# Ledger of designs, part 29: VH-VL binders against Probable septum site-determining protein MinC (minC)

Target 1, 220 residues: Probable septum site-determining protein MinC (minC), of Prochlorococcus marinus subsp. pastoris (q7v2x8)
Amino acid sequence: MKLILRGIANEFIKSFSFKNFEIDQNFFDKLITKEAPAAANLITENEKINSYELAKLKLILEKHFIKLSNIYSNNRETVLSGKSLKINSTFLKIKDLENQLPLDPSYLKKDILHKGTVRSGDRISSNGDLFIIGDVNPGAIISANNNVYVWGKLFGIAFAGKNGNKNASVASLYLNPLQLRICEIVAIGPKEKPKGQHPEIAILEDNKIIIKPYFLNQNL
Short names: E, the ipSAE of ESMFold2; O, the ipSAE of OpenDDE; V2, 0.75 times the mean of E and O plus 0.25 times the DockQ between their complexes.

## First folded at step 24 (VH-VL; framework fv_cosibelimab)

Design e3 (from x3 with light chain Q35H; at its last look DockQ between E and O 0.29; V2 from the best seeds 0.69)
Fold by ESMFold2, look of step 24:
Structure e3 (fold): chain C 220 residues (1-220), chain A 119 residues (1-119), chain B 112 residues (1-112)
Amino acid sequence: as target 1 above (220 residues)
Amino acid sequence: EVQLVQSGAEVKKPGSSVKVSCKASGYTFSKYIISWVRQAPGQGLEWMGEIIPYFDTAYYAQKFQGRVTITADESTSTAYMELSSLRSEDTAVYYCAREPYGSYYFDYWGQGTLVTVSS
Amino acid sequence: NFMLTQPHSVSESPGKTVTISCTRSSGSIARHWVHWYQQRPGSAPTTVIYRDNQRPSGVPDRFSGSIDSSSNSASLTISGLKTEDEADYYCQSYDTSNLDYVFGGGTKLTVL
């Protein structure tokens, strides 16, 4: 079976192949991330894994600041075991399991359209532009390699240009974030509440984050 | 800088329960694991269980399963250990200890809380 | 499913070198980290060695740790022994199979 680890920005970090849950204490010799846990997807083929074994793996991963986020298996008992632990678990046939392995890096630029509110504790990361049709609550974190567009109220944390794109922007109908980040520049959200009449856009200008009015459907 | 300050000594009767607190300061509480370790008079160290506050995951040594509950309150940076159905052999000093992720050792210890169980 | 066995006591003169052993009953000690704690009377334990041979900041370089695969044991070595080194010493390892922290029984070091 395989573990596929991804970071905060959904970037591939590493994969691990192992058998029979033979996991030594130094299996993850260094902390992979500090800001938030790395995400792990477990991919298993033709293996019956009970909930006790999965719970042990889950704990060991958490002790390394790694969240076991998904289980993909062609074994229905393994999927049931994962669901019993409230882990997102999906039955896939063998041919579809390989789609969960790391892709060629050229596939990293994918736009995401999300419909609905991004709730506290949720994270959405795009390898391209990120479009949210809904609100982004204070405990939510959204990020994109390029632009972030919120058709709604932005109260949480927004991170545009996460791969170094200084031309990235964050736009919202009500721009009141807890924190803004564009590329390497970080700003605390504005102290004044938005007026609410027009959307606003944050951009990087002269190495500073500048917020100004933004009208939807402007020239690209 | 890093401190783990525990609640004061307690005297309990057999059959009752005790709840010991461990107030953390000088670091981001959710970024570390907290364990509870006890030491009976003249005896060695015995691990009781852990909590990983970030994930709200607690796990207990088999010997204490069913009698121990470990919790954390992130808003106050405080971990708690509650031991029920107390017996005379539960008389011990109870320590909380901090564990860095991925390390499997304890880098900082609380001062200890003496719990005495007697009639 | 394993135990860590330490001698109950060890004594040695100031200025000399003492070695405290920690023998693992099953499984290879070379595949599992061993950590060492010092506990003076009335005090909480403090870490003197972690991950077999690493020294936390503030711990004198007189303290060292080693692993001997042939005897399946870890050792804590204290050179230039001082009277303030008189304490109980515990080794510890993690049991991944049982998700448990295993301590040795402890060794009382006496500095005569």
Scores: ipSAE 0.791, ipTM 0.930, lowest interface PAE 0.6, mean pLDDT 87
Fold by OpenDDE, look of step 24:
Structure e3 (fold): chain C 220 residues (1-220), chain A 119 residues (1-119), chain B 112 residues (1-112)
Amino acid sequence: as target 1 above (220 residues)
Amino acid sequence: EVQLVQSGAEVKKPGSSVKVSCKASGYTFSKYIISWVRQAPGQGLEWMGEIIPYFDTAYYAQKFQGRVTITADESTSTAYMELSSLRSEDTAVYYCAREPYGSYYFDYWGQGTLVTVSS
Amino acid sequence: NFMLTQPHSVSESPGKTVTISCTRSSGSIARHWVHWYQQRPGSAPTTVIYRDNQRPSGVPDRFSGSIDSSSNSASLTISGLKTEDEADYYCQSYDTSNLDYVFGGGTKLTVL
């Protein structure tokens, strides 16, 4: 299942299974808004969630000032569970579930600072620059309209220049991504990295992604 | 100043019900969670349940399921805890406590309400 | 389900340092916040530490909290012990499995 949070500073998608779901109390800490509750949509594919499990999730979200607003599922039992809890629940075919992924951009701030490890299954997206203080693990996806900065190790997927900004870049203290994307250009990260760590930056040059040492200067 | 002011002490007979109130002030009532915690004489703290006024969602400890009802009135910024089928073991000081969202701790407490259950 | 275990009582002289432990029976102490409350006789509890090591406004810096993952325990440390510190202290956490708040049994601190 996927939990999509809206009405927060960033686009956030969390992939998890109820079978393996362990709630970290710090998980939603940065997502709390004081003025209005955030909204969450739950998308489930081929997963049965009973009313009790769903009620727990609902409560946890509400304890973080997040409203579980919608449930989309191709599982009828999950939809029924949602309805029993008075949550807007919709049965969708598998092909239509993916269409529910986009977040409302009206709730998003341009620049995002994220502190902490981005884990497998997590997605973070910024309408401006994205700065991560921490590691981006394999299976994680981070994206930004402009630049992506990872003050840690980048092992996941990074996408800069979502809106076609060809000057967008991906920089990391240790750059070893599974995949890099700048605008429409995609590259696979290097297979072999030396043991030594130094900052690197990926940029678009001549419609190719090139990686070079990242030196902090006024021109970068 | 944040304050939680509870109703006065109660003396009840076994089998009866008690309803304790908790009036909140000094903050926006709907922006916090209210929990109820009790303490039997000479014993520790025991969580009973909570209400999230904004969502009007209440959740109870398993031990008290079916016997406790927690409600909130936003118009009066007051939370209520009703405990039915009272037993001698229910004799305790009952506290309301405020919980910030996402914090899972209680930052402010009411003064407590003594409920005595005796035949 | 898990339990939080505290010593029943601790005692120390004024000016000294005391540590109250809170051991979690199952699950990782590092993954779930531990909070601490002080309760003086005849009074309601007050928060002295929240989120493992954060101190509320008004609580003196003599109070500190820590987590030890190796022992799966949290600790409340009170330095420069004062007579006014004599109270019951409770640790508290949250059970994410059953959505229940769990308190330790409490520790009575006596200032000698």
Scores: ipSAE 0.852, ipTM 0.955, lowest interface PAE 0.5, mean pLDDT 90
ESMFold2 (binder alone), look of step 24: mean pLDDT 94; pTM 0.956

Design e4 (from x3 with light chain W33F; at its last look DockQ between E and O 0.36; V2 from the best seeds 0.69)
Fold by OpenDDE, look of step 24:
Formats: sequence, C-alpha cells, structure tokens
Structure e4 (fold): chain C 220 residues (1-220), chain A 119 residues (1-119), chain B 112 residues (1-112)
Amino acid sequence: as target 1 above (220 residues)
Amino acid sequence: EVQLVQSGAEVKKPGSSVKVSCKASGYTFSKYIISWVRQAPGQGLEWMGEIIPYFDTAYYAQKFQGRVTITADESTSTAYMELSSLRSEDTAVYYCAREPYGSYYFDYWGQGTLVTVSS
Amino acid sequence: NFMLTQPHSVSESPGKTVTISCTRSSGSIARHFVQWYQQRPGSAPTTVIYRDNQRPSGVPDRFSGSIDSSSNSASLTISGLKTEDEADYYCQSYDTSNLDYVFGGGTKLTVL
C-alpha cells in the first residue's frame, strides 16, 4: 500500500501495510496546513482492505486535515470498500497502478526542509532544493529538481536534477547511498565504506558522477 | 478569545434522550475538531466521541456506539451531542472540547453540562 | 487497548516540588504524546501540558512534563507548589488501535 500525500510544500509517498500501520503523530505534522486540507491518494497492489480498515485510515487522515481523495487498487474488494465510504475508488490493472504514482507538479513551494529520519519506504520529492536534517535510511528515496542536502547519513536512494539540471548535486555529512542519480546518470555506492566521516558531495562531471570532499565555505 | 459555551443542565427520565449543544466562538469553526468528554460524579474523564466539522465525520467510542450521535452545524458554529436510552449511570457532567488537527489533545473546554437521569 | 495509571492522591507543602506519574500499560509511551489536564473543584478541565512537555500560553513555567521510556511513564512536575495548584490532574493519550482517547484515573493533589 502506498499513500501519496499532496501538500502545498512537498510531495510525500509513504509505503506501508495495514498490518503494520502505526500512527506516528510526528509523521503528519509537516503536512498540516491551516488554510486548506491536503489531499491523499491511496494506491494498493494485491492488498485487500476492508471497509473498517479503510474507515480508520480515512479518519486518521482527516484528523490531520488530509482528505482521502482517491483510491486506486487492483483488488476489487478494496475498491468496493472505498465506494462504501463514498471515496472515489477506481479498479486498475497492476500495470496502470504505476501510472498513478506521479505526484501533482502544481506545488507552489519549491524548496523543502525536512527534519527527521527518512525511513524505508518513504519518498520525499522537491521541485527545488531538498534539505534533510536527519538520516536517510536504506529503502528511502529522496529527490529534488535541484540539489539534495542531507545533514546526516545518506544510506537510501538520492536523485538530484530531476528536471535535467546538470549542475545539481547530492551532499551529505556521510555519503553512503545505495544509489545516486543526477539527471540521467546513475551510480551505485560501494558496499563497504570506511567509518571515517566527512562531508562529501556528488556532482556530475564529464557525464559521470564523482564524489569529492564537500567544503561548505566554497559553495555558500 | 476562544470560547465554548454549552447548553444548560438537563434532568431526564430513564429511557429518554438528551441533546447537549456547544457553541464555539473566537475561531474558525471548521478548522478544529470537537470532542465530547463526560465525567460522572466523583469519577474521572471519559471520552465519548468526536466530530470533524470540515469533513462532517463523526467517530464514537465503542462503549457508546449506537447510542450517541455527534453533529455539527457550521452555520451556527455549534456542535451537538445526543445520547439516547439514558440510564442512571449516564448521570454526569458532559464537556465539549476543541482539538487542533494532528494534535490529539484538547486545548479548550466548555463549561460543562450536567445531565441528571432519575426516575 | 491500554490503560493509563495514576496515583490516587499526592500531597505536599507550599514551595515544594511534586511529581505525578502516568504509566502506560501497553505500547510505548514514547510513540504517543501525553497531555495533562488540571481540574479544580467545580470547574472544567484546563490544559497544562500537551505533547509531553509543551506548555500552553498562560500556564506558569512551574509546570513541566517529561517522558520516561524505561518505566513507560509520563510525569507532571510542579515546582514551587502553590495553594492554587490544588486540583485533580489527568493524563491523556491516544489509542491508535481503536482510535480512542484514553485518560488516566486522575490524581488529587492536596497542598498542605
């Protein structure tokens, strides 16, 4: 199950199962706006969700001023559950569910500051720069149209230059990503990295991703 | 100033229903959640249910399922709690309380409404 | 489902410090925020602590909240105890399993 949250400032995708769903009050804090509710879309693949479970999710979202706007699923029972709750629910084949993943590009705010650990299954995307105060765990995916900054340890997947900005970079206090992507170029990090920690930056040179020590004073 | 003003005390017979009102002022009614909490004489606080006016969604504690109805009127900024099939054990002070979104706590409380159930 | 357990009563002299505990029976106390409400005799509850350790405007800094994960408990601490602090205090949290608000049994604080 994937919950796609569309807020004014950021794009966020949370991957989880109902069996393991636990509400973290801090999870939605950054998504709460006082002016208008955020919108959420639920995408489920090969997962049966009954009306009771869905009602709980709906309530939790609404308690955070988030409207559950759409449900997309390849499970008919899940779709029926959604309809029973008067939620726009659509049955889709698996191949078509993937097309629902792209978030609305109409975000007004480009730059995102995220405080906290980005956990496995989480995705954060910015239409500008993305700055994370915290760790990015394996299985997490972070992306930005421009630069990605991780003021912590980067172990997940980072994608800079989503719109083809070849000057985009990925910087971290400890850079050990599973995968780096700058524009169309992809690099895989080494499995073993020394424990010595110093800031590093990944940039694109000669159509290759290179990693070098990051001197903050030279880039500010 | 944020205020929650509740309706006056009620005396009811067993088997009857009571409807308590909570008028909100000093803030945008649809931007907060309203909960109902009761307190029997000499006892603690007990959550009954909540209404999210913006979404017109109500949720109730299991104990009161089927017997309590919580509604909201945005035009008058008023929340209502109706409790049916009243019993002597329902004798209590009933409070409405405001909850900010995502907070799961009550920041403002009504003055309370005493409901007495007696034969 | 979980319960929040508080002492029935505590007492202390003015000027001293008192601590009221709130123990969660199951689940981690650190995963869900705890709030504290003060209720004076004949009055409605008022919020004195929210989100474990935050104070609303108007609440004096004598009131503080804390969480102890090792004991799975929250604590309300009142320093410089005043006569006006005499009241019932309730802790509260949220049960994500059944989506219910859970209150402690309340603690009667007597200022000697």
Scores: ipSAE 0.851, ipTM 0.954, lowest interface PAE 0.5, mean pLDDT 90
Fold by ESMFold2, look of step 24:
Structure e4 (fold): chain C 220 residues (1-220), chain A 119 residues (1-119), chain B 112 residues (1-112)
Amino acid sequence: as target 1 above (220 residues)
Amino acid sequence: EVQLVQSGAEVKKPGSSVKVSCKASGYTFSKYIISWVRQAPGQGLEWMGEIIPYFDTAYYAQKFQGRVTITADESTSTAYMELSSLRSEDTAVYYCAREPYGSYYFDYWGQGTLVTVSS
Amino acid sequence: NFMLTQPHSVSESPGKTVTISCTRSSGSIARHFVQWYQQRPGSAPTTVIYRDNQRPSGVPDRFSGSIDSSSNSASLTISGLKTEDEADYYCQSYDTSNLDYVFGGGTKLTVL
């Protein structure tokens, strides 16, 4: 479930997720903000929350001078619990719950897990990390704002760090790309195929793409 | 500057109730939480419950749930604690105490009100 | 739920230093801030330390507070003891599970 904190003029300040009413020091720390919050909205999906649990949350927020103003949930019992506490509570379907969330670039960041071969002509782009379970054929293009990981053979084009992340990497079980790009640096794939049968990782070092073996730390 | 002035001592019979007042001065009443803490003779401190005047929300320690009622009147800057169904073990000094928002501690205390329960 | 355990009494001579411990029975002592209250005989408690180690205005700097995570305890240290420091001392923290305030049992400080 998620809390959205707003100021006295209803301006967005912060949102954060928490689960199972784990109201601990981490939760209290999240209530501390530069801008003084005055109100909160609670958004829940599929959670049945009784009035006792909700009253505890209401109390904690009020002890921080924050009014629990609205509850949005797709669970009717949760909505009834909120209404029993005289909190404005609205039943919404899951898709409509998403409309109550503010636009937030970090919230919109979405990792992608793709299972299967990425074939010639296919394009996959991630706003976060990209994980491929399969091969990436020649003529395929895969890209990510952050890291690209291929659990298979990479023959196509891979682009990590699209958003300027210089610490991004590209790794695969068989790193043989046509083209490799990390941030603004482009490298044409080598004509020579990888030797051996081990994973490799490509990173930026000194404005140059460096490919090196990806070894496990063995516990003895 | 900040003061919490409580009502005077009371002598009560078992089964009756008592209502102790706590008049605040020297600060904006609605900007702080008021708790009630009691201390039996020769014993330690025991939290009973709180009122958040701005939200008119009260919350009680489980031991006192159903017997204690804590209220506030912003127009007089006064908090009240009422304890019902009194027993001899309720003989104690009852303190009100002020709590800053988000702080979870008491920065100022009233002088205390002795409530004696005997027949 | 948890308990805060303090020694029943401590004694020390004027001018010396004492430390009063406050040990949390379950969960980390760092889970929530620890406060210390002084109660002189016949008087209401007063705050001497809040938020683990902060002194309210008017509290002498010979009062200090600390947290020891390894022993799961808080400590109140009073240096340069004066006879006026003779009082009961209570530690306090917040129970985030029951939303209750937990006090230690109190420590009677005697200045010989």
Scores: ipSAE 0.752, ipTM 0.909, lowest interface PAE 0.7, mean pLDDT 87
ESMFold2 (binder alone), look of step 24: mean pLDDT 93; pTM 0.948

